# Designs tried in a protein design chat: miniprotein binders against Uncharacterized 14.6 kDa protein in sodA1 3'region. Part 13

Target 1, 131 residues: Uncharacterized 14.6 kDa protein in sodA1 3'region, of Leptolyngbya boryana (Plectonema boryanum) (p51586)
Amino acid sequence: MQTLAQMDILVVDDDPDTRDLLRFMLEDEGAIVTVAPNAKEALSLLERELPKLLVSDVAMPEMDGFELIGRVRELPKGETLPAIALTAYAREEDRQAALRSGFNDYLTKPVDPLELIRLVQQYCLAFPPDA
Short names: E, the ipSAE of ESMFold2; O, the ipSAE of OpenDDE; V2, 0.75 times the mean of E and O plus 0.25 times the DockQ between their complexes.

## First folded at step 8 (miniprotein)

Design W1 (at its last look DockQ between E and O 0.89; V2 from the best seeds 0.00; counts 0 for: pTM E .632 < .8, other shape alone 6.95 > 2.5, unsure alone 65.094 < 70, SAP 71.191 > 70)
Fold by ESMFold2-Fast, scan of step 8:
Structure W1 (fold): chain B 131 residues (1-131), chain A 118 residues (1-118)
Amino acid sequence: as target 1 above (131 residues)
Amino acid sequence: SPEEIKRAVEELKRLAEKLGAVVIAVVFEGDDPEQLRQAVEWIERIARRLGLDVEVRVEGDKVVILVRGLSPRQAKAIAAYVRIIARYLGLEVTVIVGDDPETLRKAIEELLRIAKEY
């Protein structure tokens, strides 16, 4: 079943394979996925219209995911946008840093696509889309 | 063994006869058996959870994995996933996606070539 039908999700990652993996797995569940290769393009998209959920790599050149989420939380209605961090670091300190920066949750790289779907469903289905 | 290689070749030919099957063929190459074992484990785990058919063959320093029953989006996702884990584990990877009879035949022919060489 398509459990993420009509869910607008933005995926930000500088790795094209990670963007493909997440986009196609989420689209297979019915989501409407937009991808961005860097934080600057992601921020431009977010300033136009907020998705239902943001999934963002932490370690990106120029502007990292921590800077991105800080900017997002300053946008109108951006304070409550669910956001999941993708991090190469599995240490507790690094996970806590993602949460303190404004992310709601995190996943470690290489991303388990089924764990991502489960977590995305958790955030999207707990917060159903507005009419 | 030669008998096992012959059986694998015949099974791959039989798969080529199933028109319209969406299949991914994956070949991992590396000199570290532990990295190859981890790659197989990760692919088998995701395939099991997605309810997909998976077949694994070990050929020296190469591992051949066939995943069947994929939707087109699942095929693209799994292709990306195997490239990600190969880089993480320091393995070489070849990925072939067959979603039509001709592409499926080419994928099977490539796997047969690899099997015969080793």
Scores: ipSAE 0.496, ipTM 0.735, lowest interface PAE 1.3, mean pLDDT 79
Fold by OpenDDE base, look of step 9:
Structure W1 (fold): chain B 131 residues (1-131), chain A 118 residues (1-118)
Amino acid sequence: as target 1 above (131 residues)
Amino acid sequence: SPEEIKRAVEELKRLAEKLGAVVIAVVFEGDDPEQLRQAVEWIERIARRLGLDVEVRVEGDKVVILVRGLSPRQAKAIAAYVRIIARYLGLEVTVIVGDDPETLRKAIEELLRIAKEY
């Protein structure tokens, strides 16, 4: 299906397999996917153009996802950018930490691609289209 | 059984050669049958979502999954997912992608070799 047609999505993860998997699955739904291997590159991309949705790993070297989302929220229009955290931990306290840091939602690794697609669909449709 | 795996591989080989289809073979290895089952379930679920044909053979502590009819992009994505699953479950995994006739030949030969180790 093409449920995410023309939606710009940025995926940030230091694992190339995760990037390859998620890019494919989201593109298969019609999304326009950009991937970044780290938070620094992601931030550079975000400063240039905000996507419709950010999907980011939390546990990344140098700059983690918590710091990344904090920086994103400081960008123009970054305050309302939907963002989903990917994390190895499924504890409620970890979920709350992700939400407090600025993410809108949370998925545990290994990421279920179908669950991610459903969640992305919900958030992309919940927010107004980009001008 | 090892013989069943061999037969499945040979059938897939013939079909892939005839159709020119990309094939991916996955071999999971582990001592916990439940982990192996879980790995299979996850791979099958994605394969079904993508409309792909999947063949599964179980032999002892090994599971062989053959996926056929893939595009190169699908093969790359499934291979990535397989590795992710393996790392999460602590399984050993061999992923073989046959994306051209020569690579496919080598992949099938390697898979047959693995099958003989049981």
Scores: ipSAE 0.725, ipTM 0.890, lowest interface PAE 0.5, mean pLDDT 87
Fold by ESMFold2, look of step 9:
Structure W1 (fold): chain B 131 residues (1-131), chain A 118 residues (1-118)
Amino acid sequence: as target 1 above (131 residues)
Amino acid sequence: SPEEIKRAVEELKRLAEKLGAVVIAVVFEGDDPEQLRQAVEWIERIARRLGLDVEVRVEGDKVVILVRGLSPRQAKAIAAYVRIIARYLGLEVTVIVGDDPETLRKAIEELLRIAKEY
């Protein structure tokens, strides 16, 4: 069953293994996945067209995920874009920092791909495609 | 026996090539049994979700995991997850992917050499 069919998802992570894993798991559910290895490339993609959902690593060189989400929230229509943070830090303070920065939700690394799919599905049901 | 091992390797190789299915051999190494067990659990969970056949062998400070029936895309994803797990847990890892005949033969031979029964 392809529960994410026609869902355009952008995944941002500087780790190629994480990009490969997440792309596969989401595409296996029918999603259309675009990947970016850094925040600058992600912003370039977002300026062209917003996805249905953003999944972004926090710890990235140059521009981190906190800076990225701040820029996204300033884009036209970017204020309401659902966004999930991927963070290496499981402490409550780190969770709160991700949410205060503008992400809607978060997952700890190493990402449990089954939990990622479940969380992504929840956001896609809440924000269905509008023709 | 050595002859039985050789036959098993040849049969697995022929089957994998015929079906276009990929085989991954994963060897985790570390001195913390809990981390090794956690790595196995994570791989088994994703493999089960994907409907893949998994065999696990524990050898002291090493764990050998054989995953069968993967498509090339699944193999790439599983290999990526294996490397993520190893980095997170601080384990040494060797991944052998049977996406060509020579690599598959080496993966099968390595697995058979690690097994206590040869």
Scores: ipSAE 0.619, ipTM 0.808, lowest interface PAE 1.0, mean pLDDT 80
ESMFold2 (binder alone), look of step 9: mean pLDDT 65; pTM 0.555

Design W10
Fold by ESMFold2-Fast, scan of step 8:
Structure W10 (fold): chain B 131 residues (1-131), chain A 118 residues (1-118)
Amino acid sequence: as target 1 above (131 residues)
Amino acid sequence: SEEELRKFAEEVRRIAEELGLVIIAVLFEGDDPEQLRQAVEWIERIARRLGLDVEVRVEGDTVAIVVRGLSPRQAKAIAAYVRIIARYLGLEVAVVVGDDPETLRKAIEELLRIAKEY
């Protein structure tokens, strides 16, 4: 089925397998997915046009996800862009840091693609969420 | 055993030819039974949510998994997921996506060759 029909989603991750996994899973649900291998390319895309949702790895070389989300929140209409963090951090304190940095939610790596789809649906189909 | 893996591969090839389905074949190798169990569990969970059939064969330190009924996007997604899982769990992996019976036959034969090689 296509529960995410025509939803524009940007996926940012330096791991090509993760980009493939998330892109093809989201596209199978009908989403229009753009992928970026790093924060710099993601920011260039975001400055041109905002998607409906951002999914970004936190631990990227050079500019990390925390810096990226901070820059996103300063863009026109970027303050309200739903954003989900992908993090390898198992500790609650580190996960809360992602939320404080500006992300709306987080998922731990390795990413469960079914949990990602569920979370994406929450932000795209019933916005704003009650979280 | 090698004979059992060969019979399994032949079964999968026959089913693919009869049904005309897109299939992905995966072979994991590892020293830790818990890591192999986790890999199987994660793949089965994703496949069942997508309405796909999964068959699993275990032979010593080797696990062969066949997923049937895939769309092209699902096949690419599951292939990527398999690579992520193997890396995270420290398993060796071979994965092949077949969109026709000849490609599937070659893939299954290659997986059996890898399983045999120590």
Scores: ipSAE 0.397, ipTM 0.684, lowest interface PAE 1.7, mean pLDDT 78

Design W11
Fold by ESMFold2-Fast, scan of step 8:
Structure W11 (fold): chain B 131 residues (1-131), chain A 118 residues (1-118)
Amino acid sequence: as target 1 above (131 residues)
Amino acid sequence: SEEELRKFAEEVRRIAEELGLVLIVVTFEGDDPEQLRQAVEWIKRIARRLGLDVTVRVEGDTVLIAVRGLSPRQAKAIAAYVRIIARYLGLEVYVLVGLSPEQAKEIAEEVKRIAKEL
């Protein structure tokens, strides 16, 4: 069964393969996925209308995920938008940096489909981001 | 050798065409058998998650992935996942996908890139 039916999710990553993969995994669960190739385009979309969840790579050229989340938290109603960071490294310092920058949680790359779905469900269905 | 891999890839493509299957052939140039094992496990996990009937065979550094009933969208997702795994594990990967004419049109760029390796 589709566990993310009609959930609006924005995926931000500079790698087209990663965007395609994440879009497929989330849409397979019923989500409505919008993708953005960089933080600037993502911010333009976020300024028009907020999704239910943001999933963003932190290591992007020009404007990284840390700057993106900081600006998102300044938007009207962006203060409480659930946001998950995607990191290439499994180092604890990198994970803590994502949380300190304003993300609610993180996932390491390459992303496991089951881990992604479970974490997305936690923020969309299972509990509020602040719990 | 790369010459032997190309002959194998051509045979795989011919078989895929005759059987109506999508066959993905992946070769890894890593020396670490643990990295290859991890890559195979991740491929199996995504296949299970996508609800795909997938057969995975490993012969040395070559992985053959046979999928039945794959849509163009699913084929693109699997190919993308294989490339992502290879990059993060520091492996060289050659991906070969057998597609119908309709599927090839939808992922023409990927097909063109793969064809260059044959």
Scores: ipSAE 0.042, ipTM 0.421, lowest interface PAE 5.2, mean pLDDT 69

Design W12
Fold by ESMFold2-Fast, scan of step 8:
Structure W12 (fold): chain B 131 residues (1-131), chain A 118 residues (1-118)
Amino acid sequence: as target 1 above (131 residues)
Amino acid sequence: SEEELRKFAEEVRRIAEELGLVAIFVAFEGDDPEQLRQAVEWIERIARRLGLDVEVRREGDTVVIIVRGLSPRQAKAIAAYVRIIARYLGLEVIVAVGLSPEQAKEIAEEVKRIAKEL
């Protein structure tokens, strides 16, 4: 199936296995995926060309996902870029922190492939978010 | 156990000979049966999503999962997922994926070496 045909998606995660997994899963649905191992490289890519959606790990060395999303929201076209946070923690405060920092949504690790595709479709295809 | 690891080495060789480069052999080891069950469930779910055949065998505190009919891209994705699951659940794992003749021999010898050291 190609429910995400030709959607440009940037995946940011310091774990190469996670980047490989997410890239494959999204490409299997037709997406065009770019990966970055850290926030600095992600910002360089975002300044060059904005994707349709950002998927970013929260817990990264040097610059974490919270700082990254803050910087993204300051870019000229970045204020409305859909962004999904990936977090290893399912505590209420961690979920709220991701949303307060500027992410539109979040998923807990290890990512459920079906939930990832559903959420990406929701934001890339302009479906209204769940209440 | 020594016997289980020798059996795994034999399985790796059999898969390499039968299916060439398109099989994944995964062995999870852990003390918590719920973590092992969760790992199997997650791998079966992604395999089903990708339309892949999967075989699961349990031997003591070791679970062996064999996924067949993989493209090289699918093999890399499943191997990555297996490593992620193992780290998240605190399980020990052995993975053989997308075996070239050289890699198949290397993995078989590695499993044999571990078995000898028990």
Scores: ipSAE 0.217, ipTM 0.573, lowest interface PAE 3.4, mean pLDDT 74

Design W13
Fold by ESMFold2-Fast, scan of step 8:
Structure W13 (fold): chain B 131 residues (1-131), chain A 116 residues (1-116)
Amino acid sequence: as target 1 above (131 residues)
Amino acid sequence: SPEELAKRLAEEAKKRGVVVIAVVFEGDDPEQLRQAVEWIERIARRLGLDVEVRVEGDKVVILVRGLSPRQAKAIAAYVRIIARYLGLEVTVIVGASEEDIKRVAEYLAELLKRAG
């Protein structure tokens, strides 16, 4: 059963393997996934239409995930967009920094695809279109 | 035996939409190899996939069967990610046709024979 049927998700990561992993795992659950290789392209997409959930790497060249989420929170209807951070840092303070920057949650890299699905389901069920 | 493996892979190819992924991890740390196997077995189990593991010295060969094309792409990406994280060398082969299945079987047979 597809638990994320037609859920529109944007995945942002500079690693093509991570984008492939997350895209195909989420699509297997029924999601409609758009991928972006950097924050600039992600922001262009977000300015045109907001997804139901954003998944973004924190550590990206030029514009990092912290700057991206700050700009997202300034977009129309962007203040409440669910957003999950992907971080290489496992320390509690680094996790708290992601939350303070505007992310709703986080996962550590390398991403466990099963934990990603669980967390995405949690946020999509909390903010589904029919809720 | 390599001959038995080749025969089993050929039988799989008779089924519609059969996709097989063969993964070879190489490294000198048994714990890193063990962790890679555990992570792949976990995702395969959740997806209801069949997985075979063969250990040959500093090499581990993992065969995952019954994949959809999308699942194969996801697992191939995951394998590359965990190999980089664990400091392992990796070779990934995806077979979606009779020719690909035969190629995978021949490659695995060659690797297993050379591991001495």
Scores: ipSAE 0.528, ipTM 0.743, lowest interface PAE 1.2, mean pLDDT 81

Design W14
Fold by ESMFold2-Fast, scan of step 8:
Structure W14 (fold): chain B 131 residues (1-131), chain A 117 residues (1-117)
Amino acid sequence: as target 1 above (131 residues)
Amino acid sequence: SPEELAKRLAEEAKKRGVVIIAVLFEGDDPEQLRQAVEWIERIARRLGLDVEVRVEGDTVAIVVRGLSPRQAKAIAAYVRIIARYLGLEVAVVVVTGDSPEELRKAIEELLRIAKEY
């Protein structure tokens, strides 16, 4: 099935296994996935063209996901970009930190494929392809 | 025993001529093992793949069949991520039936892993 047909999604994570896994899950649903190994490369991509959704690890070296989302929200068209945080920490404080930093939602690692797809549908279906 | 389980999984891969991910978990916490099994089953079902779970003492084996190399890589990565965050010891072996040499190596690796469990 292709419930995410033609959805442009950017996945940011410094772990290559996580990038491959997330790309596979999302492409299986028809999404068009771009991956970036760090926040700096992600910012370069985001400054050129915004995806429909950003999925980003929080704990990255150099520039972490909190700094990344802050920079994204400063972009003229980035203020309303749906963004999901990926975190290894499951505490409520960590969830609130991600939301306060500018993410719309979060998922704990290891990512459940069904939870990921549900969240992506929630945020992408609220923004139709021609909007 | 883990050794007999590994031998049987290798034999099944050989007979079916398919790519199989064999995952062996060892852990003291039954709930963490159950969570790992459930997550692997969910991703396999989502991909439309056959999945079998076998429990032998303190070892849990998850077998996923009918994989393309791309699918096998993705599932192997997912298993390693799950094990890392749950603090479980895990061994992942990809078994193919297309090459006798690759199959022999896979059997040897499964036997090595089983002895460590």
Scores: ipSAE 0.014, ipTM 0.310, lowest interface PAE 5.6, mean pLDDT 69

Design W15
Fold by ESMFold2-Fast, scan of step 8:
Structure W15 (fold): chain B 131 residues (1-131), chain A 116 residues (1-116)
Amino acid sequence: as target 1 above (131 residues)
Amino acid sequence: SPEELAKRLAEEAKKRGVVLIVVTFEGDDPEQLRQAVEWIKRIARRLGLDVTVRVEGDTVLIAVRGLSPRQAKAIAAYVRIIARYLGLEVYVLVGASEEDIKRVAEYLAELLKRAG
């Protein structure tokens, strides 16, 4: 059964393998996934239409995920957009930094598919289209 | 010979409809090998995949059965991600096309020469 049917999710990561993996896992659950290779393209997409959830890498060239989430929180209705950080750093300080920057939650790379799906469900299914 | 062994492994993978993934570990740290095998088995279990892992020296051979082309690409991407975080070289071959089998044979021949 597809648990994320028709949920619009934006995935931002400069690594094409990560984008492919996350897209596969989320689409397998029925989500509609848009991918962006950097923060600037992500912002362009977010300014046009907000997804139900943002999943973004923290460590990206030029504009990192911390700067991206700060910009997102300034967009109309962007203040409440659920956002999950993807981080290579497992230290507690790094996790707290992501949360303080405006992310709602985090996942450590390499991403565990089960953890990804559970976390995405937590943030998407609270306000699903069929609720 | 290394070339003959690589060819036999590639032919066996094609015959059995499996995706063959080869991971190379540089250096002699057994913890890197153990960590890579554990992560691969963990992802396979979560994806419901039938995975056989074989370790030969500094090389790990992973055979996965029953994958669709889309699932094969996903597991390939995940193995590359794990290898990068563990500082390992990895070559992933997906599917059983004649081109994939040629790449498998060529890659394994080079690995076996390097190990030699």
Scores: ipSAE 0.036, ipTM 0.434, lowest interface PAE 5.5, mean pLDDT 70

Design W16
Fold by ESMFold2-Fast, scan of step 8:
Structure W16 (fold): chain B 131 residues (1-131), chain A 115 residues (1-115)
Amino acid sequence: as target 1 above (131 residues)
Amino acid sequence: SPEELAKRLAEEAKKRGVVAIFVAFEGDDPEQLRQAVEWIERIARRLGLDVEVRREGDTVVIIVRGLSPRQAKAIAAYVRIIARYLGLEVIVAVGDDPETLRKAIEELLRIAKEY
């Protein structure tokens, strides 16, 4: 069975239950998960060391996920960091906005934990996308 | 009795090296309660787990068995997320020992009777 053994993943969400859910689910697959409650703390962590993958809420107070991903893409080696957006909105326009902002993919809230694991495995265990 | 049920569930959990989770949703909208049950049943089915559902008025009690400790924490968080999304009040308890399960079952059943 596929595993996320020793994969470093950063999860950013202002909801503590979402952080707990995603941390426990990913750790059960062997991942090393760091959580941040907002974009400012996430950026501080990303400047110290890049994870293998970023999972970020879009709708956060002060700095949203769109602004966060834009700044991540400006970091050295951050331009190709796989990133998944978590959004409360399922409209086609919102999906395209996340992709245009720099995210590689998205999931709609409330997050299906099994769909998240599948998507994380896709980006962590496969070679980087051509883009 | 709650004591006998708790002992039985704890013994089953210990034999399998797993834990059980108990959930009580409160709300006055039948559709929201139905949706909450459906979402929990969906995730439990994907994980190969069985779900027992009991409804009394405005309260729904759900029991999920056979969870690893990490699955139990994840499902508890998921339950709280969907409760907030649907505007429901929720009580969740996780346990694998007779005393913890007895208190949780007793509390959840008391809530179900109250409504």
Scores: ipSAE 0.197, ipTM 0.509, lowest interface PAE 3.1, mean pLDDT 75

Design W17
Fold by ESMFold2-Fast, scan of step 8:
Structure W17 (fold): chain B 131 residues (1-131), chain A 118 residues (1-118)
Amino acid sequence: as target 1 above (131 residues)
Amino acid sequence: SPEEIKRAVEELKRLAEKLGAVAIFVAFEGDDPEQLRQAVEWIERIARRLGLDVEVRREGDTVVIIVRGLSPRQAKAIAAYVRIIARYLGLEVIVAVGDDPETLRKAIEELLRIAKEY
């Protein structure tokens, strides 16, 4: 058995290694993972159908994760979509910026795959996660 | 040095024969000992939480890490993670999956190529 069976998750990151890592780890838990290399493709996918969870890098060229989440929150039923930010910044101020922008939570890069799985499980299987 | 890299390659071969098909061979190269220590720490942390065996060897400015007991999916995931860590820490990295003889051969040839340069 797998803990994320049939959970539809969208992963957005401009780094192909990060997309591969997150997809493999989440699929190993049973998730159905779609990946997008940038915010524009992510929005195209999100306008067609919302996943159960969004995982997005903050620092992307053209449209960053902050602009992406702002637009997600304007989509029908996008207001309550759980979203996790991936950020290279360890400073508390930068982490708070992700939360204020509309993300529900954050993880610092390089992402620990086990911490990602635990956080994803909290948002997909039970509400609300603490800390 | 070339002799240190050659010794590391020979140890990798012995370990691959001992471990069987499913293993990842990783070589990090860099002059900053703190970056090398961080890379080892992060990989060991994840591997042990997954219940995997980790063996570490240091040869001068090169650190070789072997992770065994992997499923094919785990091997791909850890290989990707290794590349992410190397970029973040500014380290050169060679990674090979032990269940693919061609990939392992290429990794060994690359280590020997580097030895010729140093």
Scores: ipSAE 0.176, ipTM 0.531, lowest interface PAE 3.7, mean pLDDT 74

Design W18
Fold by ESMFold2-Fast, scan of step 8:
Structure W18 (fold): chain B 131 residues (1-131), chain A 118 residues (1-118)
Amino acid sequence: as target 1 above (131 residues)
Amino acid sequence: SEEELRKFAEEVRRIAEELGLVVIAVVFEGDDPEQLRQAVEWIERIARRLGLDVEVRVEGDKVVILVRGLSPRQAKAIAAYVRIIARYLGLEVTVIVGLSPEQAKEIAEEVKRIAKEL
């Protein structure tokens, strides 16, 4: 029943509750989840090895998600890494900014765990490991 | 005393986690019925996704939600989600972990009584 078996996913969020929630929900679907509390640590992990998908908060102290995704898109093979933004912004204008900055999609906080799973499945299953 | 109740709650949580079966009692308090309704809806959705049993009791401006059949990891996820929802909706929340619905309910009621005194 695990739909995300062996999918490596990196979750970046400065809220420990959000990291725990997302890690558990994704692992329940079989994913291998790494968490990072800020963009700097996330970037260090991404420079070593890219996951199959990045889930990142936009509003983080010091380096925000917009700067993070810009740097990710400059990494080798990072140009096509699926990335989902987590944003507190309710306005369409702000949501479109996430897409223009390099994210493939977005979800509004507080995150609906079921919608996150569905969206992650869409990107992970649409980008097979050996394609 | 409050200190004795706290130590008791911690002991119950420890035993439940060791058995791999956990129940959670969540008490939301707020003066907006729509916010309370949304909190219940969101908790019920994640609980159903995890295949858990849920009971809801409404008591005036308070809502008590009992979730049963949790693993320790699921308990951590639900507790995190409850805290996120409470902050977003501007609700007061109390989370109690117990071995059974009856014990969890009694602990939640005592914690609520003490909290009102503070």
Scores: ipSAE 0.332, ipTM 0.604, lowest interface PAE 2.0, mean pLDDT 77

Design W2
Fold by ESMFold2-Fast, scan of step 8:
Structure W2 (fold): chain B 131 residues (1-131), chain A 118 residues (1-118)
Amino acid sequence: as target 1 above (131 residues)
Amino acid sequence: SPEEIKRAVEELKRLAEKLGAVIIAVLFEGDDPEQLRQAVEWIERIARRLGLDVEVRVEGDTVAIVVRGLSPRQAKAIAAYVRIIARYLGLEVAVVVGLSPEQAKEIAEEVKRIAKEL
């Protein structure tokens, strides 16, 4: 069953394998996925049209995910765009840094595809996360 | 050694190209059984998500994961996942994909032969 029918999702990651995997898993649930290999291309896409959800790696060359999300929050209507961080760092302090930077949630790499789908459904089905 | 693994990867890619078959092979150097168990568990999890049957074969320090009946999209997705997990665990991996499930048996035997030559 396709639980994310026609949800527009932008995936940002400098690793092509990660982009391929996440695109496949989300498209298998019915999502419309756009991928970007770096933050600059992601910003170019976001300035034209906002997706329903942003999924972004935090550890990227040149402009990292923390800088990306800060700039996203300054875009028109970007303040409320749901955003999930992908991080290789398992420490609680590093995860809290992602939330403080403007992400709504996070997942640790390597990403569990089922956990990704669960979290994406939570944000795309218009239910806010519990406080 | 890294050079021996690189040679094995190249041989497996050539074999897959000639046979047009779907093989997902993980070449592991070093005998940490917990790392190997974790890699197999993660691969089995994605396979269940895709509704696939997987067969795991172990010979010394080589693990072959054989999957039959994949669509091109499924093959690309599981190949990407195998590479991600292998990198996370510090394992070297060869992923070979094609579109012919009928040749899976022949290729599994050839992978085993190549592994013995390492």
Scores: ipSAE 0.179, ipTM 0.576, lowest interface PAE 3.8, mean pLDDT 72

